# Designs tried in a protein design chat: VH-VL binders against q86l99r1233to1411. Part 37

Target 1, 179 residues: q86l99r1233to1411
Amino acid sequence: SNKESLPFRRDVIEKVINHLRENSLDTEGIFRLSGNMESVRGIVKSFAHGEPNLSFEVHNISNALKHYLRSLDPPLIPYEFFLMLLDARKNEDAETIRNIFWKIPSDNRVVLTLLVDLMVKISENSNVNKMNSKNLSIVFGPTILKPRTPTLDRMALMTETQLQCGIIQTFIEDFHYIF
Below, E stands for the ipSAE of ESMFold2; O stands for the ipSAE of ESMFold2 at other seeds; V2 stands for 0.75 times the mean of E and O plus 0.25 times the DockQ between their complexes.

## First folded at step 18 (VH-VL; framework fv_adalimumab_6cr1)

Design k2 (at its last look DockQ between E and O 0.87; V2 from the best seeds 0.76)
Fold by ESMFold2 at other seeds, look of step 18:
Structure k2 (fold): chain C 179 residues (1-179), chain A 122 residues (1-122), chain B 107 residues (1-107)
Amino acid sequence: as target 1 above (179 residues)
Amino acid sequence: EVQLVESGGGLVQPGRSLRLSCAASGYDFEDYAMHWVRQAPGKGLEWVSAISWNEGYIDYADSVEGRFTISRDNAKNSLYLQMNSLRAEDTAVYYCAKDMGEDKYGSGFDYWGQGTLVTVSS
Amino acid sequence: DIQMTQSPSSLSASVGDRVTITCRASQSISSYLAWYQQKPGKAPKLLIYAASSLQSGVPSRFSGSGSGTDFTLTISSLQPEDVATYYCQQYYDYPWTFGQGTKVEIK
């Protein structure tokens, strides 16, 4: 079954990211450890309806954000930017990555900036929370940067995934240059 | 209710191939990593293989690498294990297991199928 | 590979007893550990994830503790339905590995 895509709600995502910024920086395994599946599903529904319910243990909220972002169509980084970002990453060209970022629609850029800033803050406290820039890039790469049509070639999928993660890692490590 | 139903087990001779299937229902299969775990008769549990939600990460136990291939079809809510060049030591009950997580990082197995028996004997 | 060693291999206890099963990792796995219960002829069932988080629907007499290399599953008051084999499992790094199992019986 292909599940229903969810609407992009900038105000909801901002509230959730701000909540996590206040409550997750010292949390071991944040975005890596799972929450309760039924709780996460209920929280995602609250995001989709525009009324985020954040009265849950922090791992349920972080997992709900991941699942919400994954369910967006178009994704947080719109489809048209996928190939150009991957090509810029392949060439190790941070300047081109920055130029592409600034072409992304403004609502998406605001949310992406808040999300990557959260990841920067988490990674700066990785000796406590155990989540460095590589860890976070694995979680968020394919979640927010996706092709319009997924490839069926397994080797291409693995290469694509490495580049998706590399883009997010570049966003985190070069945050102040790109954003 | 989450359901995982394995099929395709049976008795085969060494060197032959077998394909296992797992039909998933009751959750958004396409959002989670999936695994195969096996248990030889009278023995403990052994992790066999993993596949991430988007198929971007796949891994195998050393004992099966090069012989087994994990795959998934998210449109059919199905997980597969192609087992080639089977050996007597591959004899086990094979479980389909749902990861609590999605990507290369998992969080353990919150749901398991009932298993399908594979017996490799001459 | 990260080796998971359970102790004891088996135990017998009376109904109402406190039962403790330990699991030791060959290297630090932080809190990335799960406990499973398996009854004969059945699939394993998740009890505890993240070392100490109780899975939904699992009786509160089950608890998990530990971090790093040393982990404990506790059954505060053993019940007849708790007769099973218990496994720990690390999910810190691939390959994921299980302990050898601990059989729990009623005297």
Scores: ipSAE 0.710, ipTM 0.897, lowest interface PAE 1.7, mean pLDDT 93
Fold by ESMFold2, look of step 18:
Structure k2 (fold): chain C 179 residues (1-179), chain A 122 residues (1-122), chain B 107 residues (1-107)
Amino acid sequence: as target 1 above (179 residues)
Amino acid sequence: EVQLVESGGGLVQPGRSLRLSCAASGYDFEDYAMHWVRQAPGKGLEWVSAISWNEGYIDYADSVEGRFTISRDNAKNSLYLQMNSLRAEDTAVYYCAKDMGEDKYGSGFDYWGQGTLVTVSS
Amino acid sequence: DIQMTQSPSSLSASVGDRVTITCRASQSISSYLAWYQQKPGKAPKLLIYAASSLQSGVPSRFSGSGSGTDFTLTISSLQPEDVATYYCQQYYDYPWTFGQGTKVEIK
């Protein structure tokens, strides 16, 4: 309620992900370590304007991507898929998760595929970068998958967060089956 | 400019309660994790509690777990600490601290409030 | 809990001296370490994050190094305004923990 939503720009996200694929796979703590707040805000503005400025240390770029994705409304995974995915995750039903993924609008699916592929590549090099599938799922779960109406119940919110993370972890670990 | 302003400290008797507040401005409060850190007079720093940007992760130091409750109101840019069953050992300056990160992982505290003194004494 | 041990607990040095403060973690914390400066009656101020990254607005005479269990904060040329207590802090795992502090004074 305090922050403006930002426009979805598929071409910008593709450029940022490609940059990170080229520059971050050996970076310790990528997506976990923070950047400088002022730099990150400036980079997010450049994403929103369609002219991504990638002349920054890689942690500022990765954090800007997280903040940009969090500011999308609707989110990267549209609201109507939230409850279906959480239910499929409760049942550990990867086939249903796959079926739901393929119902997501095509531009969102392309971006999701690129983003999760990046996470797979990072997790495959986790001996160096220290970011496995569980680490990445904690970072990205609530960022890209959120309810239309936030719950006021603390216990329900904690359970939702665990399920959101579990869905992203499933995307990473079962990438070739789902995507 | 980032500002964090704590309030609600004071002198209380053991066993009583206090509620601390922290008003944040100058950044997107809802994007970052927040913490309480305390410092007993003449002593070092002790982490007390954390709450993630979306409230999906909350944690406490063992010394306060079960007695203290952290909460946030992102619409009001405010962080809270409900402190129940206070003990003499809880006497400290309590700082509101902004995490550089958003989730449970974090990256340290880039901004701190001025602190509010809590004194627990009979 | 990850214990953070600073050395020395206090030191005195002359203006212009190189000052070195060490911090040891009880287990590997990778590079997930911050350094803070605290002047009397004030809140701590972030100097270094991620073991070696300088926070915006912090003078370049401050630097951090190390990874794993052993970390160093260096002040290349001590200035009068650097009189303070310095703390390291790990953010590898909860509970987050601080070193006990190093008090730096001018002779």
Scores: ipSAE 0.731, ipTM 0.901, lowest interface PAE 1.6, mean pLDDT 93
ESMFold2 (binder alone), look of step 18: mean pLDDT 93; pTM 0.947

Design k3 (at its last look DockQ between E and O 0.90; V2 from the best seeds 0.77)
Fold by ESMFold2, look of step 19:
Structure k3 (fold): chain C 179 residues (1-179), chain A 122 residues (1-122), chain B 107 residues (1-107)
Amino acid sequence: as target 1 above (179 residues)
Amino acid sequence: EVQLVESGGGLVQPGRSLRLSCAASGYDFEDYAMHWVRQAPGKGLEWVSAISWNEGYIDYADSVEGRFTISRDNAKNSLYLQMNSLRAEDTAVYYCAKDMGEDKYGSGFDYWGQGTLVTVSS
Amino acid sequence: DIQMTQSPSSLSASVGDRVTITCRASQDISSYLAWYQQKPGKAPKLLIYAASSLQSGVPSRFSGSGSGTDFTLTISSLQPEDVATYYCQQYNDYPWTFGQGTKVEIK
């Protein structure tokens, strides 16, 4: 990758998620519609520096969150959980997915809980915002759940992407059981 | 400044193959979905193919499915289109297009290359 | 596949006229629609995304409206440099599809 990874800042992510909870539940296409590329880049930089600038139209903020989370290394769900989560999803084993979630470090669990709770709230209002659990899972799957060693095999990558999305969809749909 | 530069177009006989390249600069290429769009001379625009930021989603127009293969190399900021079994109907200017979005969903094309002409004739 | 039908296919108007171009989708596409301008021999240029959001650097005389199936591109005061073909494009579902285009000329 030619792109520098960004530092994990729990306090910043919490502020951004709180902002979106207050401002995005009625927004059509939230996390799906794009923002202005230059604005998004500037906002991501403000997140990385610990001084989030939220004085932008909401789509710029939601897109900045996606790009920030994508740039984390390690990702929000640490690398060691990748293969076990994908295997549990392949076996449709929500109990194992729950057990793995509770092994994730506490700072990451808190942020993940807030993020998935936001997605639950958005999906519950999908008649207005047009973003259901499947839509949100496609946005967030590969963003927060990544392999340590990326595959070069195109077919394997497509399969991994489907499973990554499936994990996030499971988090949203079984939120109260898992979290 | 965002810049997309296509290359590899030319005159080929029906049934033959051609590979198009697109060199991207001025933005984080690895963060965005990329597409090929074509335009036959004097005709409208036709979407050809898409590839997501992480290559986890790939799709094709029915007219090229099974014959064309889209790919990308994020380390080289490059997009490709392998075109096999070319037909006269594939004659067009081929544009490399940057998606505003990242994944399957996208948001339209905020930047386009200049296009490269592919002519398929006997 | 989602069919996009533009109307009119062509139009002529005077400098300063208000021009409207309509695009109709064969099914609900929410606001997932873009408008492009293309001049002869050039690549298309994005004008409007998300049905109504103006792309950076596009003159404010351009605007978009609509949601669902019916969309409109408006040029509030036609200028000589607006002579072009205009395309709508849906990105609700694959395959992505364009309208047939509307050629705009000056009388």
Scores: ipSAE 0.747, ipTM 0.904, lowest interface PAE 1.5, mean pLDDT 93
Fold by ESMFold2 at other seeds, look of step 18:
Structure k3 (fold): chain C 179 residues (1-179), chain A 122 residues (1-122), chain B 107 residues (1-107)
Amino acid sequence: as target 1 above (179 residues)
Amino acid sequence: EVQLVESGGGLVQPGRSLRLSCAASGYDFEDYAMHWVRQAPGKGLEWVSAISWNEGYIDYADSVEGRFTISRDNAKNSLYLQMNSLRAEDTAVYYCAKDMGEDKYGSGFDYWGQGTLVTVSS
Amino acid sequence: DIQMTQSPSSLSASVGDRVTITCRASQDISSYLAWYQQKPGKAPKLLIYAASSLQSGVPSRFSGSGSGTDFTLTISSLQPEDVATYYCQQYNDYPWTFGQGTKVEIK
């Protein structure tokens, strides 16, 4: 692995999410369809420098956000919350998931709230954009919530991925209860 | 810039095994889903298997499920296909294909390797 | 499984002609369709993704259109280097499936 981690920039993420809220809700396949790889790389670099360049077609922006969030270390949901959230999801315990969310550091909570609110808005327009809560959970689950040391067991990895997706789906579907 | 190089093909008898490798370079391999696609001589393209960026989703065509195993090593920028219990109908050129996307959904194959020929005959 | 049917199976046209290849899906695949060109002895090459988006480095004479079940690849002015087999491919749902191919030749 030779990929460099990127700094957390709350102000950048807020600008990108606001741009997407204004420009992506009617876009078919948003977060599912890809952008141009060179464009996405350049946009991610602009995010890391604190000067987001949003003068691109919307799929390039949405993909840049995904890749930027994946490159954060620590991740948007810090490592220490990983096992707690997975266990709460395994037990179908939305109340515990809510309690854990409110323990996350405040800057991360603000960004996570904005991101999940965007996903709620997209899913509410899924007749047009074709992206429901399950679709979005598959896109964002492993990107936002990941272990410090990934498992090497294939079956455990598949189970963890399903639980990661389930937590994001719970965030979307129970947004007003959790957030 | 992007390069995918398959290896490990050859001539084998039915029931035997082969392991295919694909070496990737020129992009962040760990960020994208990867696939195997095959093409029997004189025939069209057939999707064989997919593996997501983080290995959290793996899937197979019905014709190979239970016999083939896809895997990846992100530290080595490498994709693999373990092919067991080979049959004559597995004879094909096998292509390593980069997905434009990352997860189970994907967005099509923006880069392909040159292919490696697997021939299964007695 | 989603079946992809291409028409025609083969065609022969003159340099400069407009060439149209169609692809029909057995069910709604939204815009989740790609077109590939495969020249003899070579690996496939992506031309169009998301039904209508032109891949970088592909000549502008290639275009794609359609949504749902009916899709079209158009070559506005056929060139000698366009002799190839063309495939459509859906990525809406697994297993991902290809059309049977359309062989394009110059007469």
Scores: ipSAE 0.727, ipTM 0.902, lowest interface PAE 1.6, mean pLDDT 93
ESMFold2, look of step 18: ipSAE 0.746; ipTM 0.905
ESMFold2 (binder alone), look of step 18: mean pLDDT 93; pTM 0.946
ESMFold2 (binder alone), look of step 19: mean pLDDT 93; pTM 0.947
ESMFold2 at other seeds, look of step 19: ipSAE 0.710; ipTM 0.896

Design k4 (at its last look DockQ between E and O 0.97; V2 from the best seeds 0.77)
Fold by ESMFold2, look of step 18:
Structure k4 (fold): chain C 179 residues (1-179), chain A 122 residues (1-122), chain B 107 residues (1-107)
Amino acid sequence: as target 1 above (179 residues)
Amino acid sequence: EVQLVESGGGLVQPGRSLRLSCAASGYEFEDYAMHWVRQAPGKGLEWVSAISWNEGYIDYADSVEGRFTISRDNAKNSLYLQMNSLRAEDTAVYYCAKDMGEDKYGSGFDYWGQGTLVTVSS
Amino acid sequence: DIQMTQSPSSLSASVGDRVTITCRASQSISSYLNWYQQKPGKAPKLLIYAASSLQSGVPSRFSGSGSGTDFTLTISSLQPEDVATYYCQQYDDYPWTFGQGTKVEIK
């Protein structure tokens, strides 16, 4: 990887999520449609410096959030939770997923709750914005849930991706139970 | 500036193999999906294959599935297409294309290479 | 597979003319459609993404509209440098597909 890892900034992520909650629920393709690459790069830089610049069209901001979250090290869901969450999803065990979620460090849990609540709000308006829980899970699965050591096995990588998406879909669809 | 440079094209006989490479620079290669798109002489554009940012989603056009393999090396900012069992119908200019998006959804191609010609002929 | 039908296959117009190219999808693709310009011997260049969003550095005389199955690319005042073949492309579902292209020439 040639890209610099970014530190977790809870206050930045909260501001960005709140902005999107106020401005994106009616936006077709939110988190699916891309922004302008140069704008997105500038916005990500502003997040990393702790001074989020939100004076852009909403697709640039949503894409910057995705890129920022993908660049976090450690990731939003810390590495030690990866295998246990995937195993719980494989066994279709929402109770175990809930128990694992509540073991995640407090700052990460607060941000996760805000992020998944945003996804719930978007999915509830999917007749307008065209982004249901499955769509959002594909966007966010590998973005926020990552292994410490990536597999080199092609088949395992495909299976892991499907499970990563499934966990996020479970978060959205079972929000009240898990969060 | 964003640059995509394809290499590995050439003249080969049917049934043989070629490996195409694409060297990327000027952007965060590991953040975006990548594609191969081809254009037969005097014809339109045809999507060939996609690979997501994390390699967790890969797909192929039906005409090449089972014969072509897309791969990427994010540490080297490189995209590849292994082309086996080549047919005359595979004759085309092959473009490396950067997706504006990262996952299987993508958003289309904001940057393209200049292409590398593959000619499959007896 | 989603079929993309472009019209016309070619056209000739004078400098300053308004040019309209249409693209029809075989099923609804929402707004998930792009327009590309390709000059002879060159790679395609993105003009419009998400049906109506103008790519950076593209002149404002280009615009896109439509949703669902019917889409248009408009050049409000044709310029000599706009001589090219134009392609629409859907990205709603794989395989991604292009229209057959529209060749635009100056009279």
Scores: ipSAE 0.722, ipTM 0.897, lowest interface PAE 1.6, mean pLDDT 93
Fold by ESMFold2 at other seeds, look of step 18:
Structure k4 (fold): chain C 179 residues (1-179), chain A 122 residues (1-122), chain B 107 residues (1-107)
Amino acid sequence: as target 1 above (179 residues)
Amino acid sequence: EVQLVESGGGLVQPGRSLRLSCAASGYEFEDYAMHWVRQAPGKGLEWVSAISWNEGYIDYADSVEGRFTISRDNAKNSLYLQMNSLRAEDTAVYYCAKDMGEDKYGSGFDYWGQGTLVTVSS
Amino acid sequence: DIQMTQSPSSLSASVGDRVTITCRASQSISSYLNWYQQKPGKAPKLLIYAASSLQSGVPSRFSGSGSGTDFTLTISSLQPEDVATYYCQQYDDYPWTFGQGTKVEIK
């Protein structure tokens, strides 16, 4: 990777998610449609410095959040939880997924809860915004849940991606049971 | 400044193989989906293949499925197209294109290379 | 596959004229439609994304409108440098598809 990892700033992520909760629920294609690359870069830089600049059109802010979360190392869901979550999803075991979620460090759990709650609210308004739980899971699966060592096997990578998306979809659809 | 530079085009006989490369610079290559788009001489644009930021989604036009393989190397900021079993109808300028988005959905091509010509004839 | 049909195939207009190009999708694509400009011997250039959003650095005389199946690219006052072929492109579903192009000339 040519890119520097960014620091985890819980307070920044909370502000950004709250802003999106207030401003994005009726926005068509939210998290799917792109923003302006230069604007997104500037916003991500403001997140990394701890002073989020949210005076932009909403697609620039949603894209900046995606880029910021992707740049975290370790990811929002720490590496040690990756294989156990994938295995629990493969077994269709929501109770085990819930138990694993509650073992995640507290700061990460709070942010993940806010992020998935935002996705629930977006999906509940999908007749307007066109973003259901499956759509959002495709956007966020590989962004927040990833292995320490990526596989080089193309078929294994495709299966892994499907399971990553499935876990996020489970988080959205079973939110009140898991969280 | 964003730049995409294709290479590897040329004249080849039907049934042979060719590998295209695209060197990217001026942006966070590993954050975006990438595509190949082609244009036969004097004709319109045809989407060929896509690869997501993390390689978790790859897709091809039906006309090239099973013959072409898209790949990327994020450490080298490079995109590739392996073209096997080439046919006369594959003759085109091949463009490397940056997606505005990252995943299978994408958002369109905000930057393009200048293209590399592939000619397939005997 | 989603078929994109542009109209007209070509047009000639005078400098300063208002020019419109239409694009029709074979099924609803919401607002997931882009417009590109291609000058002879050059790569395409993005003008409009998401049906109506103007790309950075594109002159404000270009605008896009429409949703669903019917879309329009408008050049409010044609300039000599606007001589090009214009393509619409849907990104609602794969395979992504382009219109056949509209060649714009100055008479």
Scores: ipSAE 0.687, ipTM 0.886, lowest interface PAE 1.7, mean pLDDT 92
ESMFold2 (binder alone), look of step 18: mean pLDDT 93; pTM 0.947

Design k5 (at its last look DockQ between E and O 0.03; V2 from the best seeds 0.00; counts 0 for: pae E 5.7 > 2, placed apart)
Fold by ESMFold2, look of step 18:
Structure k5 (fold): chain C 179 residues (1-179), chain A 122 residues (1-122), chain B 107 residues (1-107)
Amino acid sequence: as target 1 above (179 residues)
Amino acid sequence: EVQLVESGGGLVQPGRSLRLSCAASGYDFEDYAMHWVRQAPGKGLEWVSAISWNEGYEDYADSVEGRFTISRDNAKNSLYLQMNSLRAEDTAVYYCAKDMGEDKYGSGFDYWGQGTLVTVSS
Amino acid sequence: DIQMTQSPSSLSASVGDRVTITCRASQSISSYLNWYQQKPGKAPKLLIYAASSLQRGVPSRFSGSGSGTDFTLTISSLQPEDVATYYCQQYDDYPWTFGQGTKVEIK
């Protein structure tokens, strides 16, 4: 059927990521802890209109980015790459993951590179912010890498979730090799 | 041994309703998606609907959307199809089918019932 | 909806022949493709899932190949018990859809 989605705005996402890179590396639970729902909703609306409002406490900004990315259709990693990436992760094949990444459209690759670089920087400061690569992969796996249709079986969904998280964890831990 | 047994088929007039049931045994029913698939006499297979293991998601073929409702009762290991506003085109053998549940790309109907015939005629 | 087109609609072959059935999707479905066998008066039986994976208990003369839009089911040496109608089915996007079927007969 139909479903409302938000437009992909590369310039907006870049501004938001740069803001977080400058303001979030010391923030405990960044991307894990909640923001104020009313503020987050307003910030997401500003992203969709192309004029990001970043005059908010940092948890509101990180939650808004997370919600905005979740609302993209297609997701940041387009649907056609989903099966290939999951299969490559199941085979523990980082070289194939790298090859697939470089086939993703250039605007998506730039945004993905900036986002994963932010996650790398956050994870390098995890003694302070308490967010390691595993924590971040749980947040971003299903947010940016998802199937076109919902997975309907319990065992299949558990396996899919593990692989989604594993791909993002690979991106973070092998950043210099893949990107 | 996995068994799926459909019931509730029969002869019904256009515009009326019918409810199909499928009794499942031999596996952990609540862990798997279930589907209805139909086959008109002498014709091919048509997927009708799916329901997730926890009832959180259901979907339908365009030809039945708005008229048919899939449901399940995990306590009774039972799958149902409520068929309203029946049309002559709904005449078919209706199969319940178990999803194999491996992962997204390992999905398929690994067990089927014997089917129950629904005939929609004046 | 994703349309699935099988070729041929029917075929006749001799025992021992190599048989090939083709299935084409109206858009890429990656490897989200199953093959079923249906004998007269019986429910379908899963042969191949994920385009190329052989289901448990299916004879090794059956194989599947392809990805994207073009898929093939092969019977390496046709046997009398393989007389059936064969269906491809995509599960990339709802609604799931089947091909129209290929009837296989012995000459």
Scores: ipSAE 0.020, ipTM 0.637, lowest interface PAE 5.7, mean pLDDT 90
Fold by ESMFold2 at other seeds, look of step 18:
Structure k5 (fold): chain C 179 residues (1-179), chain A 122 residues (1-122), chain B 107 residues (1-107)
Amino acid sequence: as target 1 above (179 residues)
Amino acid sequence: EVQLVESGGGLVQPGRSLRLSCAASGYDFEDYAMHWVRQAPGKGLEWVSAISWNEGYEDYADSVEGRFTISRDNAKNSLYLQMNSLRAEDTAVYYCAKDMGEDKYGSGFDYWGQGTLVTVSS
Amino acid sequence: DIQMTQSPSSLSASVGDRVTITCRASQSISSYLNWYQQKPGKAPKLLIYAASSLQRGVPSRFSGSGSGTDFTLTISSLQPEDVATYYCQQYDDYPWTFGQGTKVEIK
């Protein structure tokens, strides 16, 4: 049932994000609507091997990106930044969030910038694609920002998840300031 | 092959508690949201509860809010429903349902169990 | 809560007939609507998701259309095995809600 962690491949993620930038901005429900489970699994394997196969309907590609990012260990935003980002969000402190972003390793920052820029572009066309900044933050929050040791208390876990989503929403809405 | 098998149904008196289980196999359970859906005898479908892939979101129908608790154990590929303060109107077949999606949005139920009957009667 | 109203509540048709079932939402749900088939004594089965996307393994005689508040499930040529109750279901907002069902019978 449990899967192995996948390696961080910057060049693969860049290719996938660029493909989605060119093919998904007008797609209704992008990142929210599902793809075919078997296709998505096969595409994720192609990402992990460093040879991304993008010859699929766009929802399969977007879902494969979500699942690939979710399987990274360490996550796209490394574990050491988790608590400080959540504290900064809790205090509504965008300046501290910006300062923390610039401490993230360079390869991760490049990928995160491309990913959040894609989300900004999608949200700017939300009248067509139905995906605003809040929608995207719910999809990506727990996917890319994770604690090393998840809380065992279910109410605290739900609060923590809300803060994770809030950080991604801040990235999208304050993109010009943070990035 | 995806399989969902519910268990734990039975006859129980009003005011008592019951715990349902759902054993999942044939897919990466930890990647998907899971739901409970019920159907009273001779009636339509009613969504009961949802839990996200990472357990960071859960939600409930108004009729069960405060009485039912959804949970999951991803290491055991298992979904649970703790049902407290049971009422006659909770009598139904309870289905475990796999979401095609992962988070609170979801996408719909691509696989269902065959259900477990809960009867609440004196 | 978003109310889902199906029409008709029941219908009878002959094998080979075109069958249309409609579903109306009490507010816009974009394309976030699914259709399920439930045969007697069995669990529901997904037919259509995202208003118009055909689930794998579902015969191509089934199709879905609509967006916003008005949605349609069409069976282009009714077959004996299509005797079932059909449900629409919105997933735009919680609680997720189903229509009351449409029972389809063969004359």
Scores: ipSAE 0.679, ipTM 0.881, lowest interface PAE 1.8, mean pLDDT 93
ESMFold2 (binder alone), look of step 18: mean pLDDT 93; pTM 0.946

